# Miniprotein binders against q9h3h3: the designs that were tried, part 301

Target 1, 235 residues: q9h3h3
Amino acid sequence: EDGFTAEHLAAEAMAADMDPWLVFDARTTPATELDAWLAKYPPSQVTRYGDPGSPNSEPVGWIAVYGQGYSPNSGDVQGLQAAWEALQTSGRPITPGTLRQLAITHHVLSGKWLMHLAPGFKLDHAWAGIARAVVEGQLQVAKVSPRAKEGGRQVICVYTDDFTDRLGVLEADSAIRAAGIKCLLTYKPDVYTYLGIYRANRWHLCPTLYESRFQLGGSARGSRVLDRANNVELT
Key: E = the ipSAE of ESMFold2; O = the ipSAE of OpenDDE; V2 = 0.75 times the mean of E and O plus 0.25 times the DockQ between their complexes.

## First folded at step 24 (miniprotein)

Design hU24 (at its last look DockQ between E and O 0.01; V2 from the best seeds 0.00; counts 0 for: pae O 3.2 > 1.5, placed apart)
Fold by OpenDDE base, look of step 24:
Structure hU24 (fold): chain B 235 residues (1-235), chain A 80 residues (1-80)
Amino acid sequence: as target 1 above (235 residues)
Amino acid sequence: SKTIEVTVTEETSPEEVAERIVKALKEGAEKVRLTAYGREAIERAWEAIIIAAKRLGHRIVVVIEREDGKIIWTISLEKE
């Protein structure tokens, strides 16, 4: 994927954030209702624009599940963006460490594991596993994109509160793997999205911090996690 | 002006917005800010950015700001 494709996908994702969400909130809804909700709104059948015969008649941006410990806090995104503009104007070197420090300073620490799956049973099954893990408190929050008209891949996003907490990021990978997910995972901090830093950017910053590959018979984690910034395998 | 402001609506033509972006940058604007409210305007704004980038023939830099119900794109030419 070229930088332009990554920017396009990011813009589509941001546009989807503005449409209504189908949400299961474990803070207000009994866990016993999750299976009925999953059956009512399978991601492979929920359509982006509410196509005839879909479970939704209106546009849906995302399908989401909120865990008991979920707290919506994005930090000071505006302050982050202002500081980023000032940094660019200063001509100072921009590194992954610079972005990390900006994120910490402005408390914009959220990040997500991403998986891309084709529409169908495998996607719905993967989503059900993730949703259960969220409701059970193994994960904080997750969302999945609805089915596009063109039938492209759908994305599941599993969030962590702090991309600088390596242990928390790895624990989320383990929980995803325990839910039966075997596909490639990539971890991206939200700070990169807020600053418009995509693939092949002029600063040569990689927006993907971690990659997780499933491994049969491997470590107790069931995956190999690569720290891309340091080029170090963590598991 | 160093920064040109453009508001994109659901009725705005992506091609017209693209022309405004290209014109502003060619005329020496340092930045173009697109503001879009709601899904349809956001989609149109992004399409306009794509068209503008293709017409300029060189890479653009886009900074994205998100506020409640709107997105702001700050567009500039990539400085060598």
Scores: ipSAE 0.026, ipTM 0.559, lowest interface PAE 3.2, mean pLDDT 86
Fold by ESMFold2, look of step 24:
Structure hU24 (fold): chain B 235 residues (1-235), chain A 80 residues (1-80)
Amino acid sequence: as target 1 above (235 residues)
Amino acid sequence: SKTIEVTVTEETSPEEVAERIVKALKEGAEKVRLTAYGREAIERAWEAIIIAAKRLGHRIVVVIEREDGKIIWTISLEKE
C-alpha cells in the first residue's frame, strides 16, 4: 500500500490550483479556435510537471474552458473558514445540514460534477464534448486534470454555481449526458474543498451529494441521479 | 389519482411537512407536491423531503420543476 493522507491530497490540490492553467476562455477567444486548442492540449498528453514528450514544457495545474457567460464568484471564503473554526469549538453538531447552512450564509455555493477516466481516447473524447458544451453555453465552466503518472486516473470537473439549486445541478447533469458522456458522475459542493473536508475526514461527513448513472430511455434527462445518503432519486 | 398539495413557507416546520409526506404516501397517495418560493422556504422543503425519506425507509423519487419563480417538488415512492 502506498501511503498518502488527506493532508497530502490537499497539498497536491493546492499546488495544482497555484500552478499555471491552460485555459480556453470563450469570453475572449473565438469559438472557431476551440478544435485547434483541443488538438494541441489533449488531457491524456498534457503532463502535470512537463514530462518529456508532452506538449507542455512547464508544470500545468489544470486545463480549463470558461464559457461565454462565466462570471467567477467564490463567495466569502475567508468568512466561511472563520465560521468553520468557530463551529468546531462551539459544541454544536457538525452535520451535512450545518455545512449547507454555513455555505449559504457565506455565499460559497459552487459545486461540481466529477468524472474519473484513465488517460487515452475515452478521456480526450469526453473532455472535448464537455469543452464544446461549455463554449456552446450549455455548461458554464469545466476543468480537467493533466496526466500525473502512467495508469493514474484523471478527473473532469464540471461546475455549477449553486449546489442548493438542485434543478440547476440536474440541468448540468443533463447537459453532460447530451455531450455523450456515459460514465458515472459524482457531485461535490466546493464548500467541502475550501474547508479541507475529504472522504476520510474526522467528522464522517460525505462530500458527495449525488451520483449520476447514464440510463438509455429511462428519464427525460438521460440519467438516474441519486442522493445515496438520504435514499432519494432526483429527476 | 390523489395528489396531496403542501405549500412551504419560511415559517413552515420541516418536521410537520415531513410527517404529512410520510402519512400521505403510507396511506396510498400517489404523489405529494410541495411548492416553495424564496431560499428559506426552498431549504425548508428540502429538509422536509430528507426527513421524510429517512422515516419512510424506502427510496423516494422527487421531480423538481421551476415555475414562475417557485420550486415545485413532486414526491412519490419508487415503483421498482
Scores: ipSAE 0.734, ipTM 0.914, lowest interface PAE 0.7, mean pLDDT 88
ESMFold2 (binder alone), look of step 24: mean pLDDT 85; pTM 0.836

Design hU25 (at its last look DockQ between E and O 0.90; V2 from the best seeds 0.77)
Fold by OpenDDE base, look of step 24:
Structure hU25 (fold): chain B 235 residues (1-235), chain A 80 residues (1-80)
Amino acid sequence: as target 1 above (235 residues)
Amino acid sequence: SKTIEVTVTEETSPEEVAERIVKALKEGAEKVRLTAYGREAIERAWEAIIIAAKRLGHRIVVVIEREDGKIIHTISLEKE
């Protein structure tokens, strides 16, 4: 059940990437307009297919905020996929280290912190905090899924440029915590998404590299980050 | 508190560094600090940390800091 749901959610996410996005771009839009934009397009009210009475009349795949330093670079995804197919055919062992080397070789280094929240005030408030952090330059780029017709949880994705830069991943966690977010966070490299590596895959690869748990009175970062594969705590 | 310093280079064996980490912590060092310059050395330092964590059989805590283009990993045992 967990595998089928993960593949379905991945297919939905890929389909959403092809639909129009609602974007606030801090490179072209004054930061003073952010609050009006957030009020116009609260994630809990923006609907996936543009339902009657929603702020959007057309389908929306994602709501996104781009920071001043944001530069889209996906790397060589096609070369990555070809190398992955060749690797599978070779019968060589596939490890997290193998995927890391493929990602480095093809410059597919992006990753994201993920949080899942129910539609409503808590989601909209969390999104507003993240959007502000992006516009202020504490984060580079973030997106949130629109409200599904059936309801369910919405996801906020906060990106980092390099999943291999552990300090950069930790700095993004700190910025998310500084924005007032206290829920569980999970970090996933995009390379796992591009290669179709989801939960319960045949290689037993965990697509979640890190988990962040909020901690009161703990580290200066306000969280504990766990490397799940290696049972190492990062602070 | 005894801190052990280790410099990691692109030629450094992760296994040898792991042995030094494990030995230092077993001998009562409170912290082991790895200094690495550049991507390859940083990855070797991390590999050493993973090997050491596996050998110790319990959770370790790593503080990561950046200073003057280097990465410093400070390793300690989880306090119960």
Scores: ipSAE 0.703, ipTM 0.900, lowest interface PAE 0.4, mean pLDDT 90
Fold by ESMFold2, look of step 24:
Structure hU25 (fold): chain B 235 residues (1-235), chain A 80 residues (1-80)
Amino acid sequence: as target 1 above (235 residues)
Amino acid sequence: SKTIEVTVTEETSPEEVAERIVKALKEGAEKVRLTAYGREAIERAWEAIIIAAKRLGHRIVVVIEREDGKIIHTISLEKE
């Protein structure tokens, strides 16, 4: 039943991707306008379908901030998907290593730190801190889901451009912690998403590479980052 | 303290590096430092670390740094 839940969440994520996004684009918008934009569109108040009384009257799929250095490049996604189909019929073992090599070969290298928060002040405050870090150049791109009609947890996604650049992934974690975020973070490469490989999958692959846990006073970074599948701590 | 130094290249066997990591740490070395330049070498270094972690059977700590265009993985056993 976990697989059934994951399929429903994937379908909702795809639908959200296709609806309009509310975007603050630092490449074309002065940084001095950020505070007003954040006040106008707090993620706890922006509704998925434009509920009455919302700051948005039309559906919103995502709320996003693009940094000055944001250069969108999904890589060769179609080639990746074709090679994935060929791999599945080849009889070769499907492992995390073969997925990593596919991602490298097709240059589909982006990934994201994820955090889940209930609607309210804590979510809006966390998003504002992340958005400022993006506009200031400590992070590249972030997005947050709007409020769902049922009022469930919302997700903030903070992107990195290369999941194999582990130092860069750690630097993004550090920037998130510097924004005052103390909740659990999980890191997932986009290659798994483009291939439709979620938590429950027939290959028993784990799409979560790392977990980050806030650590009071015991680390220069402010967090403990673990690769649980391989039992390795990264720092 | 004793630190074992290993240079990892595009020609390096991750399995052989993993054996060196495991042997060094079991023999009491404090740290093993892998130096790699370029994507292929860096990925071979990481693969060696994963193999070593599995063979050791307990958590290791990897400090990752950039120095002079190279990536350095410094590996130690988690204390206690």
Scores: ipSAE 0.762, ipTM 0.919, lowest interface PAE 0.6, mean pLDDT 89
ESMFold2 (binder alone), look of step 24: mean pLDDT 86; pTM 0.845

Design hU26 (at its last look DockQ between E and O 0.84; V2 from the best seeds 0.74)
Fold by ESMFold2, look of step 24:
Structure hU26 (fold): chain B 235 residues (1-235), chain A 80 residues (1-80)
Amino acid sequence: as target 1 above (235 residues)
Amino acid sequence: SKTIEVTVTEETSPEEVAERIVKALKEGAEKVRLTAYGREAIERAWEAIIIAAKRLGHRIVVVIEREDGKFIYTISLEKE
């Protein structure tokens, strides 16, 4: 992903964030209504801009499920951004460790497991499994993009509260696998998103901390999780 | 079979812990077990692991656990 592609994707993500979301909120909605909601709004059929024949008549930025324990807290994002500007002008080296410390200091600790799937049965099935895991309390919050590009992939994001809580990140991976998900997962802390740091950044930072690969047999967790930049396997 | 135990605190040098990890594994220890209490110690322990991984030049496996109010990283070399 070059800088042009990353700039375009950032602009599209910002626009999607500002459009209406379709939300199943377990804090206010009975769990027995989930299956009907999933059937009404499969992510393969919910369109970004409300195409004719879509279940949605208006633009949809994201489709989301909030678990009973979901408590949104993005932390001190403004303080983080100010400290980031100061760091850039200081002449000090910018490293993954430095970003981690900024995130800790400003309590911008959320992150997400991501999976990319083409529109169709596999995407809708994966989303349904994730949504059920959220409502049942094994995961706390997830979202999926609507259909926007012919043949293009859509993304499911499964959030965790603290990317430095590596046990919690592994537990979320395990819950995703228990929902029957076998595709590649990648994990990205939100701090990189709030600072506008993408793969083709000039600091050579890698916003993807972990990759999770499905592991057939032999493991109760069902996957292998690797920090490729540091060549460390987390178990 | 030998496990080397290291307690990590908020005052512990990640570089010194990394040296202990590397030395122990190169000298044939099967595992190095880092125990940490609290956010700062946990992050110092992780930093030590990253430094050690770079110095070893070989994939390491980290088992992550919590027990009795303590956070545990158990470190070993990946087998062939």
Scores: ipSAE 0.742, ipTM 0.920, lowest interface PAE 0.7, mean pLDDT 88
Fold by OpenDDE base, look of step 24:
Structure hU26 (fold): chain B 235 residues (1-235), chain A 80 residues (1-80)
Amino acid sequence: as target 1 above (235 residues)
Amino acid sequence: SKTIEVTVTEETSPEEVAERIVKALKEGAEKVRLTAYGREAIERAWEAIIIAAKRLGHRIVVVIEREDGKFIYTISLEKE
């Protein structure tokens, strides 16, 4: 059940990447306009297909905010995919280290913190906090999924430039916590998405590298980050 | 509190560093501090931490710091 559901959710996410995005770009738009934009396009009301009475009349794949330091660089995704096919054909063992080396070689280093929230005020408030942190330069880029017809949870994705930079991953977690987010976070490299590596894959690879749990009165970061594969807590 | 210092280079064996971490913590060191310069040494230090964690068989806590072009891992056992 988890495998089929993960593949279906991935296919939906890829289809959403091809539809129009609602973007606030801090490189071209004054930060003073952010509050009006957030009020116009609350994620809980923006619909995936532009339903009647929604803020959007057309389909929307994602709602996104770009920071001033945002530079889109996906690396060599095609070369990565070709190398992955060749690796599978070779019969060589596939490990998390193998995927890390492929990602480095092809410069496919992006990753994201993920949070899943039910539609409503808590989601819109969480998104507003993240969007502000991006515009203020504490985060580079974030996106949130629009409301589906069937409802269900929406996802906020907060990106980092390099999943191999553990300190950068932890700094992004700290910025998310500073924005008032207290829910569970999971970190996933984009390389796992590009290679179709989901939960319950045949290689037994865990696509989630880190989990962040909010902690009151703990470390200066306000969370505990667990490396799940290695049972190492990062702080 | 006894802190053991270990410098990791691009020539340092991750297995040897892991043995030093495990030994120090088993001998009652409160912390092991790894200092690494450059990307290769940083990754070797991390590999050593992973090997050490596996050998210890319980969760370890790692503080990560960057100072003056060096990377510092401070390793301790999870307090019960």
Scores: ipSAE 0.656, ipTM 0.894, lowest interface PAE 0.4, mean pLDDT 89
ESMFold2 (binder alone), look of step 24: mean pLDDT 85; pTM 0.833

Design hU27 (at its last look DockQ between E and O 0.89; V2 from the best seeds 0.80)
Fold by ESMFold2, look of step 24:
Structure hU27 (fold): chain B 235 residues (1-235), chain A 80 residues (1-80)
Amino acid sequence: as target 1 above (235 residues)
Amino acid sequence: SKTIEVTVTEETSPEEVAERIVKALKEGAEKVRLTAYGREAIERAWEAIIIAAKRLGHRIVVVIEREDGKMIYTISLEKE
């Protein structure tokens, strides 16, 4: 992706956040209705703008599943953004540690495991497995992008509530693998998203904290989780 | 070949803990175990691990566990 492509994708992501979402909310909907909902709204067939022949007649920004224990709390995002602006003008070094401390101070601690899959059976199957894990309580909340007009890969985001809780991040990875997911996963704290810090930023910050790769053999977790920037394996 | 135990508190220097990790592993300790209670201590322990990883220049493996409200980081060099 070039700079124009990255800015285009960011603008489209913001528009998707503002459009209506298709939500299965386990806090208000019986778990027995999940399979019918998944069959009605497979992510490979739900279209971004409600094309003819789609299960949706209106635009859909995201398809989401909220677990029974889901408690939305983005933290002090406004205060975080103000502190970030002040930091940029202060002359102090901007490092991954500085970003982590801002996130802690302002309670913007959520993050997400990401996977990218082409439209079709594998995507719909992966989403169904994730959705079941959320409704069953192994995961808190997940979303998947709808089908774009051009096709292209779609993204599943599986959220965790605190990226500094490294055991919790590993537990989420394990739950994803238990759902049968074998593709590459990457983990990104939401603090980078709220501050608009992407791969090619002037600070040389890496928004991807961890990679998870499926591991063959007798591993209990079924994956290998690596902090590539620091050359540390988490187990 | 032994396990070195270090308790990390909110007053502990991450740089000093990192030095202890590096020295222990280079001198043949099999593992270094950090125990931390509370957010500040836990983050200092993690920072010490990152500093140590940079100084060692080799991949390290961190086993992450929680016991009785304490975070336990068990650090070793990756074995071929």
Scores: ipSAE 0.808, ipTM 0.938, lowest interface PAE 0.5, mean pLDDT 89
Fold by OpenDDE base, look of step 24:
Structure hU27 (fold): chain B 235 residues (1-235), chain A 80 residues (1-80)
Amino acid sequence: as target 1 above (235 residues)
Amino acid sequence: SKTIEVTVTEETSPEEVAERIVKALKEGAEKVRLTAYGREAIERAWEAIIIAAKRLGHRIVVVIEREDGKMIYTISLEKE
């Protein structure tokens, strides 16, 4: 367990969102340039603060790939936050259903599959597989964290447009598995990030909705997806 | 293998559907298939699945399919 509190990791992620991103945009850049871009900016070598000898001289928050169908829509995050504050003040019970309804009402529906990998060849290879799947239109958008000075694990985030579309979430898992990824995946809605709901929150809400485990020779999807809160396997 | 079919609408009670799922599986149905059309019916179907899972006290498996704008949930018990 990386000794960082869930709050510290969230603060670092928010700070990284404000720094410049290295982006491959498939809407404006030919797919034939992807391999050269991946070779130029391998995630294991791109540094968070632009260390000497890194591919980047300036700070980089994220490395990202945008697919042809990518349209950024964050919804009404400000309205969501205001409604969340009002809800907390009301003393009404807060449940996963409450958060889902808030997300729907304010159109804050994005979510992501997360994988944590140590820096090195396995990370760069995983990222290359994901980036290709995005450029080929099997996935909408993905990002990976740059290498930190202290080392530690890097995170790859693969987004879906709607965390309430369970089939879409499963289709993204299948695409990630088809890209050759075999590690544990966890799915987290962005609404939980915007509301500051992390592990060990006072409402006992689990910010992770799904867990995907790789399975050989099992389901057509190559994985087993579990709703942990409800003890339901999705296939 | 006995499959029980249940149509879920925006007026359908999730609790009633959950009772039907639990009853069917306890009575030896291999599968229960829920069909839902529209956002409200889909959510009611899912709520019913969650209630049923809780009442059964063990893991259930749900196959999710989309056909002609309808969601189809095929529910079974996890085989040990």
Scores: ipSAE 0.720, ipTM 0.912, lowest interface PAE 0.4, mean pLDDT 90
ESMFold2 (binder alone), look of step 24: mean pLDDT 86; pTM 0.846

Design hU28 (at its last look DockQ between E and O 0.91; V2 from the best seeds 0.71)
Fold by ESMFold2, look of step 24:
Structure hU28 (fold): chain B 235 residues (1-235), chain A 80 residues (1-80)
Amino acid sequence: as target 1 above (235 residues)
Amino acid sequence: SKTIEVTVTEETSPEEVAERIVKALEEGAEKVRLTAYGREAIERAWEAIIIAAKRLGHRIVVVIEREDGKRIYTISLEKE
């Protein structure tokens, strides 16, 4: 993937956010229709730009499932972004703590568990399990990227309401594992995305808060969750 | 005893709680249990845990539970 940079990846992510999404919305669609929808739109076959022969004729940015209790609320993103600009000019140190406080003050608290899978049956099966968990109420909302023209791994994002609610984050990890998912998961608060802060940022901030590893027989939930920056295991 | 209990409030110093965590674990306590009610106290308790983890220089394990609207953090050293 020649020419990829942090700025290029951010621009592609924003473009996907702005393109149409394929959504199963449990708030308005009977749960009995889920299996047919999953069969029609497997993420390994839904193409980013609507290639001939794919199930979608137009571009798709994301494939998503909204749970019965999903209430969209990004918080005060505009206020967050303005406060971020002011913070940068204030001379005050920029730390994970100041980012967390900005997120709390502006109620931009959502975050997500991420998993990366190659296109194919494993991806489609994992997505189906997560989508069922969302419709059944164990998870609130999830999305998966469509298949890109140049290939590469696809991503499933499983959202939580409040990244500062560590118990809620752990409960989402448990629900993902209960769906049979064994791959590595990483947890990222949305505040970093809204402020354009990625791995190679000039403030050396770490956007990944937690790492979850499947662990057969290791705990009641079947995984081991680590706060890598602080060297703390959560359970 | 084997478990040290600490109640954390919105007025509590995270540095003071961290000192209690570190001292208790270094003196051989099996566990330190923090109880917090309300968003601010819950976050002060977590801040104290992070400070303690940095000062201990050894990975700690935090069991996180909810009971009657309270957050309970049970802290121990990782078993090797």
Scores: ipSAE 0.671, ipTM 0.900, lowest interface PAE 0.8, mean pLDDT 87
Fold by OpenDDE base, look of step 24:
Structure hU28 (fold): chain B 235 residues (1-235), chain A 80 residues (1-80)
Amino acid sequence: as target 1 above (235 residues)
Amino acid sequence: SKTIEVTVTEETSPEEVAERIVKALEEGAEKVRLTAYGREAIERAWEAIIIAAKRLGHRIVVVIEREDGKRIYTISLEKE
């Protein structure tokens, strides 16, 4: 069940990447306009297919905010995929270290913190906090999924430039916590998405590298980050 | 509280560093501090931490800091 559901959700996410995005770009738009944009396009009301009475009349794949330091660089995804196919054909052992080396070689280093929230005020408030942190330069880029017809949870994705920079991953977690987010976070490299590596994959690879749990009165970061594969707590 | 200092270079064996971490913690050191300069040394230090964590068989806590182009890992056992 978890494998099919993960593949289905990934296919839906890839299809959403091809539809139009609602974007606030802090490189071209004054930060003073953010509150009006957030009020116009609350994620809980923006619909995936532009339903009647929604803020959007057309399909929307994602709602996104770009920071001033945002530079889109996906690396060599095609070369990565070709190298992955060749690796599978070779019969060589596939490990998390193998995927890390492939990602480095092809410069596919992006990753994201993920949070899943039910539609409503808590989601819109969480998104507003993240969007502000992006515009203020504490985060580079974030996106949120629009509301589906069937409802269900929406996802907020907060990106980092390099999943191999553990300190950068932790700094992004700290910024998310500073924005008032208290839910469970999971971190996933984009390389796992590009290679179709989901939950319950045949290589037994865990696509989630880190989990962040909010902690009251703990470390200065306000969370505990667990490296799941190695059983190491990062603080 | 006894802190053991270890410098990691691009020539340092991750296995040797892991042995030093494990030995220090088993001998009652409260913390082991790794200092690594540059990308290769940073990765070797991390590999050593992973090997040490596996050998210890229980959760470890790692503080990660950046100072003047170096990375500092401060390793301790999880307090019960």
Scores: ipSAE 0.621, ipTM 0.882, lowest interface PAE 0.5, mean pLDDT 89
ESMFold2 (binder alone), look of step 24: mean pLDDT 85; pTM 0.832

